# VH-VL binders against LON peptidase N-terminal domain and RING finger protein 1 (LONRF1): the designs that were tried, part 12

Target 1, 211 residues: LON peptidase N-terminal domain and RING finger protein 1 (LONRF1), of Homo sapiens (Human) (q17rb8r558to768)
Amino acid sequence: TAELSHLTKNVPIFVCTMAYPTVPCPLHVFEPRYRLMIRRSIQTGTKQFGMCVSDTQNSFADYGCMLQIRNVHFLPDGRSVVDTVGGKRFRVLKRGMKDGYCTADIEYLEDVKVENEDEIKNLRELHDLVYSQACSWFQNLRDRFRSQILQHFGSMPEREENLQAAPNGPAWCWWLLAVLPVDPRYQLSVLSMKSLKERLTKIQHILTYFS

## First folded at step 18 (VH-VL)

Design w_gh (from o_l14k with heavy chain D105G)
Fold by ESMFold2 at other seeds, last read:
Structure w_gh (fold): chain C 211 residues (1-211), chain A 123 residues (1-123), chain B 107 residues (1-107)
Amino acid sequence: as target 1 above (211 residues)
Amino acid sequence: EVQLVESGGDLVQPGGSLRLSCAASGFTFSSYSMHWVRQAPGKGLEWVSFISNSGTNKYYADSVKGRFTISRDNAKKSLYLQMTSLRAEDTAVYYCAREGYVPGGRTEWFDPWGQGTLVTVSS
Amino acid sequence: EIVMTQSPATLSVSPGERATLSCRASQSVKSNLAWYQQKPGQAPRRLIYGASTRATGIPARFSGSGSGTEFTLTISSLQSEDFAIYYCQQYNYWPLTFGGGTKVEIK
């Protein structure tokens, strides 16, 4: 139904790692509760579940990213190999539980589009500067680190002509955040941002630290 | 300039119905969750209802659950509260409130508030 | 439901004095606590969120502190325009709840 295509109520939550829009998130699932959750997602045709990191004060963080299932292999020994990719970002509204796994009511997050011509020009200038910094950082990595990133995450996405076409902003920003060794609190902060300018500014500061 | 303007407050008899509206301007309405908060004359503030940015999740205070329905029209940048089975204790100024924003944190505080619209339930 | 208790109910102070307002939660609300100011005939105005973060445009004489169950709003060197009712509000749990308010009035 249309409701299954736009999950916002009692969304199944996998509590494990940070996930980002457009970024592959391969999973090796061995816990019975998550195998059940994933099997249900396939059976119902939704093929999606939320991914959140754990939280010391709650069962999981207040922000996460939907994962879209691309492939699942159920192994005889009870493990599942799940190929996913990040979709929409979300904020947790209310927490719940179903058959041993977490659930949540959520609201999806999208970037607020700037319409003013001068603001668009300034945003483009900032974007191009930060993209250049990101490229320099990646090219200056030691060969083994660059190879590990390419193997696990793929190459850095190309810059996009329309910076505001995608609801989550440019894919390269999320790729970069996924590969950088960034403090979890900064990861959640950036994941939650509704402003591309804020996100680019934060990325710029992070890249300057690693220069 | 961010503004919220409520309307539709009126005098109504017990058991009656009333529909409140809130017109939003100066911000991307569809990006924000919205709330109704009320204040009885001479009393404190009471949270009434919540609606998520897309309108798919709605929460209500126990005092109004089953009687009030929150809704929104993102194309018209409008928030609504349909009230039924009204009681004397529903007499209050009703405020439309925009939920807050802070990266990484909980956001269920209110800024801005509208000016309020008075609902009086009396025979 | 989380009960928010504010004290004192009324605080009489002179201009230039310090005002200290207390807010207690019946359970820990972490730092998910906001403060509002309301003048007669006006809508509430948000002062503080996250227990201690001053909103843009709020004078430095307003400060918030605390976490868990006990919170404080301090108004240093009180101005004539600060005479109002102040409310705390928790947003850690549904339903969202407010304290009963503290009226700050001129002595």
Scores: ipSAE 0.877, ipTM 0.933, lowest interface PAE 0.6, mean pLDDT 92
Fold by ESMFold2, look of step 18:
Structure w_gh (fold): chain C 211 residues (1-211), chain A 123 residues (1-123), chain B 107 residues (1-107)
Amino acid sequence: as target 1 above (211 residues)
Amino acid sequence: EVQLVESGGDLVQPGGSLRLSCAASGFTFSSYSMHWVRQAPGKGLEWVSFISNSGTNKYYADSVKGRFTISRDNAKKSLYLQMTSLRAEDTAVYYCAREGYVPGGRTEWFDPWGQGTLVTVSS
Amino acid sequence: EIVMTQSPATLSVSPGERATLSCRASQSVKSNLAWYQQKPGQAPRRLIYGASTRATGIPARFSGSGSGTEFTLTISSLQSEDFAIYYCQQYNYWPLTFGGGTKVEIK
């Protein structure tokens, strides 16, 4: 139902890795708790669950990304490969448990659009600068590393004509964060941002550090 | 300029009902979770209720559960508190408060606050 | 629920002097603590969040410290406008809870 596509209460949480909007996240599901969680998601028709990294003080991080199930492939030993892609970002409001897996009440996040023409111009200038820096970084990688990235993550998404069209901002930003060996704290910080300007500024800092 | 303006405070009898409103301006209302916080005359602050940005999650202090209902209308940039079965101990100034924002962190602190609306429950 | 205890209830301090306000949580709230100032007839004003991060526009004489269960607000040189009631608030657990307040008044 439409309500199930907008899950915000007792959302099942897979505690594993960072996921980002638009970025594929292939998973191997072999733990009984997660097999149950995935089966329920398919059977109820929601076909999605939250992904959060672990956190020593809270069991899992305060921010995450929904994963949308695209395909499931079953292996002979009862394990499955689950083909997912990142969807909406969220903030954890309250934590829970169900049948051995984590759950959460959540709040979805999306970017606040800038409407002032001068601010839009400044945002475009920053975007183009940081995009150029990202392309330069990627082009200056040794061929082996570039090929590994392309094989695992695919190509960098194209620049978008309207920077603010997507609720999560440009897809290339998320692709880049998935590719870079970024400190988990920086990953969570960027995931949580509601400002494209903040996100681009943080990405620029990261690129400068690794370039 | 970010502003929150409460209204609807009144004198009511015990057992009565009242609806508070909060008009928001100067920020993207639909992007923020919202709270009600109250302060009895001469007393400290008490958190009352929370509503998530989309309105789908709502939390209440134990003292008001089952009697108060928080709601929001994002198109009208408005927050509401429906109060029923009012008691003398509900007498307070009621503040509308916007939840904070900090990348990567917990955000359940308040900035800004409205100026408040007085609810008096008296026989 | 987490009980927040502020001490002292009233602090008498001369202008230009240093004020130290204490806030204790009944269990760890990590660094998820905020401080507010409230003057008579006004709404509270946020001073500090994250235990130690000063909000934009808050004078440098205000500083917060602590983590876990014990927190301090320090006003390094009290000005006339700083005589008010100060509240701490934890936001690590639901329900959100405030301390009882510390009134800072002229000695």
Scores: ipSAE 0.863, ipTM 0.928, lowest interface PAE 0.7, mean pLDDT 92
Fold by ESMFold2 at other seeds, fold request of step 19:
Structure w_gh (fold): chain C 211 residues (1-211), chain A 123 residues (1-123), chain B 107 residues (1-107)
Amino acid sequence: as target 1 above (211 residues)
Amino acid sequence: EVQLVESGGDLVQPGGSLRLSCAASGFTFSSYSMHWVRQAPGKGLEWVSFISNSGTNKYYADSVKGRFTISRDNAKKSLYLQMTSLRAEDTAVYYCAREGYVPGGRTEWFDPWGQGTLVTVSS
Amino acid sequence: EIVMTQSPATLSVSPGERATLSCRASQSVKSNLAWYQQKPGQAPRRLIYGASTRATGIPARFSGSGSGTEFTLTISSLQSEDFAIYYCQQYNYWPLTFGGGTKVEIK
């Protein structure tokens, strides 16, 4: 009843790749279990499922991102082309299984707003510095790599006037994580952060490594 | 600066009901999962209940399942424990506890704890 | 349910000496273990999380080690304020469970 309509308990989990808020995640689905999972998501009207990378000890990672289904093309042979975009980030509370696919009880994550005037000023200074570093890194890429990123991911999102307006922080941070070739452990760490300052600091360190 | 203040502990008879409250301050309450942990006089610690940050997931120790209900009001920055069908073995100091935070890891450890509120169940 | 067993129940130690407290889990809890200190009439105080990560503001004389089923809290030079009861707690499985405690007292 009401508990069954809520997307925090027994949430279907696709175990495959890293997903990020606001970033498109196109999928080509062959496995019967995931075809069933996606069909159920459409039929119930929820039109979303969790995405987590695999984990050696727990079958899937303790953190993930919901994918919002934008479109599904069911092919005659039973395969599906699923167009999704990243939504809310989450932490796994408790793992389960349903009809061959993973499920989880989850809690959603969002950034903690900074309200102290001096801290807001410092956060904006850090944000603008790291944004400039990201732009410089992207513009200094060799033409082939830059063109490949533009074709597959589009342009880096523009900086936002209110950097704390979105629950997940600035979209450009997630775009950057999607295009940077970093280990999933670092990506999961950043995905899990509830502090924009922590996220920007980590991104800055990653960009310094690539410079 | 971070504070948890419990209230509502009292002397009640067996079979009675009681509602505990915990007022939170100094942090973004809605961003944290919360717990109740109890300690019988002279005894060790026992985890009682969990509620997720939004309040949509709740877990209970078997010893209280069906009798206790955890809830929260994020607008009021308050955590609650509604206790019914109280027994002598429910006599304890009840602590409100905030769940931890660490990027990328499990977080079900407790910091801070409130001062506790004493519940005594006696005829 | 994961049973956490602490030993010894009571540890008598002279000030300035090393105290070693043990915690055993009935099955692997990986590194999802915390340590708490509790003084009479007070709420527990978190010392260690993640088996070995010292929380902010906790003196360097406190250290945690171990993983899986065997864990140790070490106090390298025991101070007068360290005489208390210490609890371990696993957070790998629901329900969350505590050890029975180790009382550290003056020898």
Scores: ipSAE 0.873, ipTM 0.933, lowest interface PAE 0.7, mean pLDDT 92
Fold by ESMFold2, last read:
Structure w_gh (fold): chain C 211 residues (1-211), chain A 123 residues (1-123), chain B 107 residues (1-107)
Amino acid sequence: as target 1 above (211 residues)
Amino acid sequence: EVQLVESGGDLVQPGGSLRLSCAASGFTFSSYSMHWVRQAPGKGLEWVSFISNSGTNKYYADSVKGRFTISRDNAKKSLYLQMTSLRAEDTAVYYCAREGYVPGGRTEWFDPWGQGTLVTVSS
Amino acid sequence: EIVMTQSPATLSVSPGERATLSCRASQSVKSNLAWYQQKPGQAPRRLIYGASTRATGIPARFSGSGSGTEFTLTISSLQSEDFAIYYCQQYNYWPLTFGGGTKVEIK
């Protein structure tokens, strides 16, 4: 039951980096407040917490991604290595604090499925074009950069038969966003999108910039 | 066509109860947070209540806290407002409103609004 | 609670003229400000969100500007259908709050 993603009130927020659905997010945790937060998530059985980047106008961004704890490894130097993977995306409704760490009331985001046959066809065509661009970009990277990506993020996920089966859309999109060297503003915008068409369009623009 | 249709407005005595309903169509109801907004006759707009897309977070204006309860049924594509301990000051047209959408930004504006249902609290 | 103050309460203008409506917040709401139009006997209609972003289907004659505490709605060439009451609304803080409205009427 600990893996069920129904936390929506006073959700613990780790304020650090951008996280994406399906993408591993290994963490080195040394601050007492975050060690406490993670211990509580394990003790209560939820084994998850939200990840948001910092924001100069607020304490953290209005959008984030839940991280699922897969493993925790305690080090002698007082750090913990926390193995996580991205789950559901969310929007922050209201901010709070608990025992030194941030919390939020949230709502989860899912893609709105396209059901019109012409729109599905157009979506498939766009998907296939952008996927091809992504593969070409990755294959044309210098060996050093490709090796670094493979080591930190793993291989590009394989394409999926049903583009709209997963609530967050194809996993390869999120993998690509995690490895592309883009500004945080574009990352947050794409994270918040409830339309696969919007997401693919933005990814295409980013890839064209790097071509 | 996105449509919101309120119902349940009525003439009620002070201290009475009333339940408003809002039927949604033309969009994925479960993907949107919803609101109630009211307007007393000849007066301005007042936000009343919020409910998140899943129904798990609810917020209320101070003027209605403890007396009104917002709820939703995503399977029926319906939004509700249970009103109790009604007062003359609650007399208003009550609008059902869908929360907005914009990538990366705050979304707590209203688009669309229903046509409203009139609640009159009078002896 | 954030108090939204609109001025003027009533604005008398001739068709084809420019109308300028003001909205002030009691503290910064950043750009989290929306504008609505309400005609007699009708529900409000959104015009602007994010202080300056025109909603889909809204004519180009409507424009919004401002950030922080001071905001403006401008109607560059008033049409007969634009005579209505206009409300601003902040959505930076809970509870959400509206201004008192500006009635735009024919001179």
Scores: ipSAE 0.865, ipTM 0.929, lowest interface PAE 0.7, mean pLDDT 92

Design w_gn (from n_gn with heavy chain S56T I58K, light chain S30K)
Fold by ESMFold2, fold request of step 19:
Formats: structure tokens, C-alpha cells, sequence
Structure w_gn (fold): chain C 211 residues (1-211), chain A 123 residues (1-123), chain B 107 residues (1-107)
């Protein structure tokens, strides 16, 4: 339901890796605390939890992404294989703990839509340029690296007709950020951006650095 | 032009109630968390309350918990502070403040501030 | 609650000279510290966030430094418009808290 999909208080947090909107995030879960957290999510019907990368100074990062559970498979060796996909990105407001796992009060982040006619035109031009740069970078990777990306993340999503229709912007941007070999602080910075123009500009800067 | 305009400040008696409003313009209101900050005459600044961008998380200073309620209406681009059980110590200029923005960092500083609305609690 | 202590309470400085303002937190607030300027009869104005990042439009004579529990605001060559009260504010923990202020006045 809408209320269950808009969790904002005491949200369960899996502290592990970077996650991005629309990007699959398969997990192998073996720790009792996270097995409990996931069981609760299924039993309550929420089928969601937050994913944040670890932070030595704060336990986990100030920004993360909700993961929607698609499937859970229990293995005979005691592990669980959890099939998830990224949903809404968020900022941590306040940290907590419950039964051994982290929790947070959060606020969701969405792109601020550009309304000015000239700015919309400039945004489309920037988008098309950076998309072409991303495609070129991917096609010019050595076969080994490209194959690894395809195996783990799938193909780059096709560009979208309406750049601003989705609250998080084009899916290909998030796919690209998931596969680019950049520092987690760069990734967190982009995850937190409320502007598609900012995101595209940062992606362009990263791509120029690599090729 | 980003603007925050407070209203509703008045003279009220101890134990009374008052509702402050803040009208926002020039930015996407629903994208920002909002705060109330107060300043007693001749005194420093005191944070009063916070509300998240969607309105679902609210935090209060201990001095006002149980007496003040923060709320927002994103469709009307408005922030509110419902005050009850008012005391003389609540006398202050009340500022509406927008939370900051910086990619990747904490954002709980204030930019901009409104010009404030005066609440006076006395007999 | 994190107590923010500013010193001195009042700082007398001649125009064109340097002012150094101190702010101490009762616990580490990392770099989550902001500085504000307030002139009589006006709302506060943001100067510095992240301990050392100058906000857009703030003159280069304003600089912030420090991390953890000890922070400073430096005004390198005081202008006539800089005589005001300055507040620090931490945003690492709830509740958000301000220092008591430092009044910078003409010597």
C-alpha cells in the first residue's frame, strides 16, 4: 500500500553496499540479525528495507536507497538469497537500533523538476551528450570488463522519452553509477543530488576522467 | 527569489494558544525540510522544531515538547507552528528557516531565514 | 544535548583588523558546524557550513576552520558591515544547538 511503501520512521537498515534506484541488488544473508530483519519485513508485508554503505565514523552513511524484496530463497547451508531492486533514495535523519540491526528515521529524495523552457532544452542537450559518452565508454571497455558488468548488472537501460517523468530521473544514470569504478564518497554525493543537471554534470566529469 | 514570510505573532496571555504560519515562495517547498528557530528579546538563538520534507518526521526541543506542534501543507507551500499552554519564557521572535543543501553532506543548517514574527506572552 | 560554548562574549576590534571567534562543542560534532551573522533588527544570515565551506556570496575575508570540538571563525580585515553578533550551530546531533554568540564591536 502507499503507506507501507512510504516508510520513514525506524526504517530497518542493512549496512553493506551501495544501492541505486532501479538497480538489482542480490544479497546473500547469513547474519542472524539480518535474517530476523528480512523475516519481519516479509511477515509485516512491507517487503522493504534500507541499504547503506558502512561508515567508520557514523556506523553507516548519511544517504542510502530502499530495497524492495522480490524473492527470498533459503539455502540448506543456512544462508538466504534475497533478490531485491532499488527503489527510493533517502537521507538519514536519525539513527537507531532494534534487536541488533540498525534503524533510521529518513526522508526520501526526489529530483526537482526544471520548469523554464530554455533550461529544459539545455537539460535535454546535456542528457543526450552524456548518454552518448556513457555508451562510448561502455563499448570501448575491454571485453573482460564489459562481460563482467553484463553478468552482474545487465545491459544499460535505454534512454527515456520524458527525462523528468520519474522522481529519480533516468534509469541509465543509476545503472552507470553502479558500474563505474569510483570512490564511494563520489557515489554517495551523486545519490544525494536533487538535480538531474547536477547528476549529469558529475557523470560527464567522471566519464571524461576515464576516457 | 527565495522568500519565507512568517505571520501570526501576537500578544497572548499565559496558558493561551497561538498558531504561526510561514509562506514560502521561489523554491520547491516540498523538497526541503523546514525548521522554527526562536530568539527571546536580547537573547541568543534557540532551535524549536524540525519537520521533514514530506512532514512524516518531526522533532522538538525539550522546552516545547507536548505544547507545540509543527506541521506543513506542501500544496499551499506553508509551514505552521501550533503553540499551546504558552508561558512567559516562550516570548520571542519566531523565525521560519529552510534547511540547507549540499550533495553528500549533512544539511541541518539554515538558509534562508524569514524576518520573523513576534510572540509576546504576558498578563 | 550538545552544549556549544562561544568565546569571547564580546570582541572589540578596529576596522581593517583581524577578528578570531571561538566555538567549542561539548562532544565531537565532526565538521557539522555552521556560522551565522546577525545585525540588530535583522534575521541571521548564513556564512559558513561544514565548518569551513563559505556559502555562496560570502566574502573571502570570512573563513572557518576546525573539526571535532574546536572551531574558529576568522574575519581577516573587518569592514564596517561586519560589526554584528556571530553564532555557531552544530547539526551533528538532535536537538540542533547554537552557541551563545560573540558580539564583534568597534574598539
Amino acid sequence: as target 1 above (211 residues)
Amino acid sequence: EVQLVESGGDLVQPGGSLRLSCAASGFTFSSYSMNWVRQAPGKGLEWVSFISNSGTNKYYADSVKGRFTISRDNAKKSLYLQMTSLRAEDTAVYYCAREGYVPGGRTEWFDPWGQGTLVTVSS
Amino acid sequence: EIVMTQSPATLSVSPGERATLSCRASQSVKSNLAWYQQKPGQAPRRLIYGASTRATGIPARFSGSGSGTEFTLTISSLQSEDFAIYYCQQYNYWPLTFGGGTKVEIK
Scores: ipSAE 0.877, ipTM 0.933, lowest interface PAE 0.6, mean pLDDT 92
Fold by ESMFold2, look of step 18:
Structure w_gn (fold): chain C 211 residues (1-211), chain A 123 residues (1-123), chain B 107 residues (1-107)
Amino acid sequence: as target 1 above (211 residues)
Amino acid sequence: EVQLVESGGDLVQPGGSLRLSCAASGFTFSSYSMNWVRQAPGKGLEWVSFISNSGTNKYYADSVKGRFTISRDNAKKSLYLQMTSLRAEDTAVYYCAREGYVPGGRTEWFDPWGQGTLVTVSS
Amino acid sequence: EIVMTQSPATLSVSPGERATLSCRASQSVKSNLAWYQQKPGQAPRRLIYGASTRATGIPARFSGSGSGTEFTLTISSLQSEDFAIYYCQQYNYWPLTFGGGTKVEIK
């Protein structure tokens, strides 16, 4: 239900890779602690857990993304095959532990909408420019690389008519960040942004570097 | 532009109760975590309480735990501190403070602060 | 709880001179340290966050440095409006804690 999908206290955390809203995140899980964590998520009906990358100075990064479980298969070789997709972004408030896996108190992040008409116009202009740059970059990839991306991540999401309707901003932004080989610290910075303008500006910088 | 205005400070008896309010304007209140910080006369700053942006996580200093309750109403852009079992040691100026924002980093620093409201607990 | 210790308690300096304020944490707080300025009768004003990042609108003469347990606030050319009390604050652990303050006064 809605309450079960809006966890904020002692949220189970998988410490592994970078996840983004709307982006599939398939997992092969070996460790007993994470198999336990995932089984609990299913038995309680929440069917979700947080994903954070590791951090050398903490057990895991200060920002992450909830993963919603679509399918789980427990294999006889000890692995769990978990099919997930990214949901809400979050900031870690306080860290904890449960039965060998990490937990966190969190707060969810949403984009702050701009309301000034001149700022909205400038935002639309920036969005259309960066989207065009992203499309050009994708179309200029060699067929082998484009096919690999399509196979693992699917096609680039369609541009959205209302840029600010979705709480996390346009889905194509997250798809692009998942596909591009960017530095993890930069990835965390972008994940944490509450401004679509900031996010588009950073994406534009990345695309310019790769062009 | 961005403003925080505290109210509700008063003279109260030990054991009494008082509710502080903080009115926010000039920013999207619901997107920020909020804090109360106090300063006894002539003394330093002491963090009192934290509430997350949605209000679902709340933390308290040990000195006030069990006696103070932080809350917020995002529709009214208001932060509250309900104080009970007040003691002389609670005498202070109480500041409403907004949590910071910085992509990728920790944000539990304060900007801006309100003007403060004085609570005096005396017999 | 992380104890934050500031030194000196009082620093007397002349305008135009350099002021150097120290802040020590009882455990590593990494770079999760902020500095505030407070003038008489006013609320604190943020200066620095992340140990060394100047907040928007803060003059360049304010700079922060350090990490772990030892931190410094430097005012490179003290102005008349800089005479105030300065507090450090760690935000690596709950509860959040402040130092006792350093009063910077006119020599």
Scores: ipSAE 0.856, ipTM 0.927, lowest interface PAE 0.7, mean pLDDT 92
Fold by ESMFold2 at other seeds, fold request of step 19:
Structure w_gn (fold): chain C 211 residues (1-211), chain A 123 residues (1-123), chain B 107 residues (1-107)
Amino acid sequence: as target 1 above (211 residues)
Amino acid sequence: EVQLVESGGDLVQPGGSLRLSCAASGFTFSSYSMNWVRQAPGKGLEWVSFISNSGTNKYYADSVKGRFTISRDNAKKSLYLQMTSLRAEDTAVYYCAREGYVPGGRTEWFDPWGQGTLVTVSS
Amino acid sequence: EIVMTQSPATLSVSPGERATLSCRASQSVKSNLAWYQQKPGQAPRRLIYGASTRATGIPARFSGSGSGTEFTLTISSLQSEDFAIYYCQQYNYWPLTFGGGTKVEIK
């Protein structure tokens, strides 16, 4: 099953919402085309599909995130809840269609590692500053909002020992972007970034806007 | 300093084969999609082939499909073009080109270009 | 395949004057258009991407405009180093395609 985790050609695309690495993305599915797409993903053993927001010019956005299927649950009202979590980020190379649902050839995105000792030091300083800002924002939320976030997304991930260990950078950045009410174009911009410095800088600007 | 250095251009007879190489330095090679672009002497530019950052998606111009194969070795920071069944029309300077980068946008523009390697197909 | 048509083929301009280069696509390419400069014996150099965004290090006298099917590169005050061939390139569709070029030469 693990050998199927790196799909890049004719990847099935669910066109709905923004997804982020490591972040849960529960889906309510009622449309026959997406029911078919998800069934195929389970039957083939890949158990994953791409998630992209819609785009008026191209049907779906140029960037997205793979979702890993964890469980499928049926609701009494005829909908299905598909329990997923975000995996790798990707860029769309070429669009296609299969049996009513979208497909894409894709390339995965990873952060470029910073090697220079002084740049690593500066990156750590920026990271700690922005992380503190994010913690302050979360602690200053009204209890109702904080409880809703904890229920739907869980706790903010702990900061990581090595900022550059994960290919997508620190998980807390993605968690934060998932819970913040930001415009899809800003979300897509951040999703596409190959630099942790760029991502932290953008997050800092977003947090300043909400403060 | 980002550099792309092509090599392997030569004089080859029609029907022959040739392998072009491009050595990359000064950037994280595995993070970028790569392209070959050619220019016949005194003529304009023609896109030849694309390869995604991991090497799993490859696209070709119709004029070279079935004859050229693009590949890459990320460990060696190298891009390749295997050319077979060469024709006079394939005579050109072949450029290695790195795909662009802009957050959120399309990136299939070229920056930088190598200085090129000349392939001449002649009897 | 998207045909990119550049006009004029040759443009004669005096130093210090404005040059206006045209690029037309056979179908809409949105803003996914780039401009390149090429001097004799050299590789092309990127100037503009996204129809209007100057690449790093490109002087402000270069500007791009347009969207859809019609695009313009403007050089507001020609310098001696600007006499070259200029190519447009669309990147909205596969295959990627270039215009035939516009040679900017001394009037």
Scores: ipSAE 0.877, ipTM 0.938, lowest interface PAE 0.6, mean pLDDT 92
Fold by ESMFold2 at other seeds, look of step 18:
Structure w_gn (fold): chain C 211 residues (1-211), chain A 123 residues (1-123), chain B 107 residues (1-107)
Amino acid sequence: as target 1 above (211 residues)
Amino acid sequence: EVQLVESGGDLVQPGGSLRLSCAASGFTFSSYSMNWVRQAPGKGLEWVSFISNSGTNKYYADSVKGRFTISRDNAKKSLYLQMTSLRAEDTAVYYCAREGYVPGGRTEWFDPWGQGTLVTVSS
Amino acid sequence: EIVMTQSPATLSVSPGERATLSCRASQSVKSNLAWYQQKPGQAPRRLIYGASTRATGIPARFSGSGSGTEFTLTISSLQSEDFAIYYCQQYNYWPLTFGGGTKVEIK
């Protein structure tokens, strides 16, 4: 875990679901192509692959998230249980194919940090407002929905003291996007954003819709 | 204000070499992919080369592949085009262009453009 | 590579009139199409991206439409500053390619 390869060329792509930074993404892998892909990532030591949702026009979306392999368990019937967590977000530059699975040349996305002290204060204010709104939304869910979220995703991550410390911003933002029932267009839009302010603003709009 | 300033255009003989530079300001340079686009005098626009934000992926038009090398220095906020084996048909104004930005969409459109630097390849 | 064909090559129109410029792609580029304006001695200026989205600061008289292989740029009421060459550009496939341009001239 101490040394990870930086992948940007011919990155193996699992085409399935939306993944987000810091969010667990447990997988049941039964297709031979994906079992091969995951075996290769372990054998080469990279222990990562990209996750993209499907796209009707391009086979997979233009944006995705790297998944970091935590554990793999091979079942007697040939299936694999793969424990992953989201890493860096990326944009697809060029698509390819290898042995039945998709590949891509990619570029990683990171937030642009604000440096101006007034902008930092405004960002903190926006963050605290939207975080409070998210907490209120979660607490006002029906018990069965809240329990389902807790079982599948865990609890909402705690707010972070330094909002801009992580290159993808606060983990709670990604957790919230993973549990919110939004359509793929908004999911991909948020995944692609280069600023925490943009992300918080979009989240606020989404939460207002559910108010 | 986002600004791109090209330099290094010159008169060179066929077979010669030049290095073009582009100085970027007013935006986080390391967050954007960059391109070179050229325009021969009185002609249309031709995409020349692309480099990803970290510099790890590079693409070239077939007309320049093997002769031109794109590079970037994110610490210096600079984009480069090393040109070798220059030909008369490489005569053009060369523009530095920043890739666009739109959440969720493709971004390989150009905004802004520099004002260009003229490369003339003539015996 | 994707060939972008613009027509007409030259369009003569009077100020205040409507100009309609055509751009055709040799294969579908979906909506990954941009339009640029270029005046003599100047760099190109982005007008439209995503086939129909006006860039910030671009007057409302400019509009884009189309998807797939057929695209149009419309200038609803031509102003004196709009006489220029207009280029379309696809960004769905590598290599990125431009049309040959349409010169909009005063009639």
Scores: ipSAE 0.863, ipTM 0.928, lowest interface PAE 0.7, mean pLDDT 92

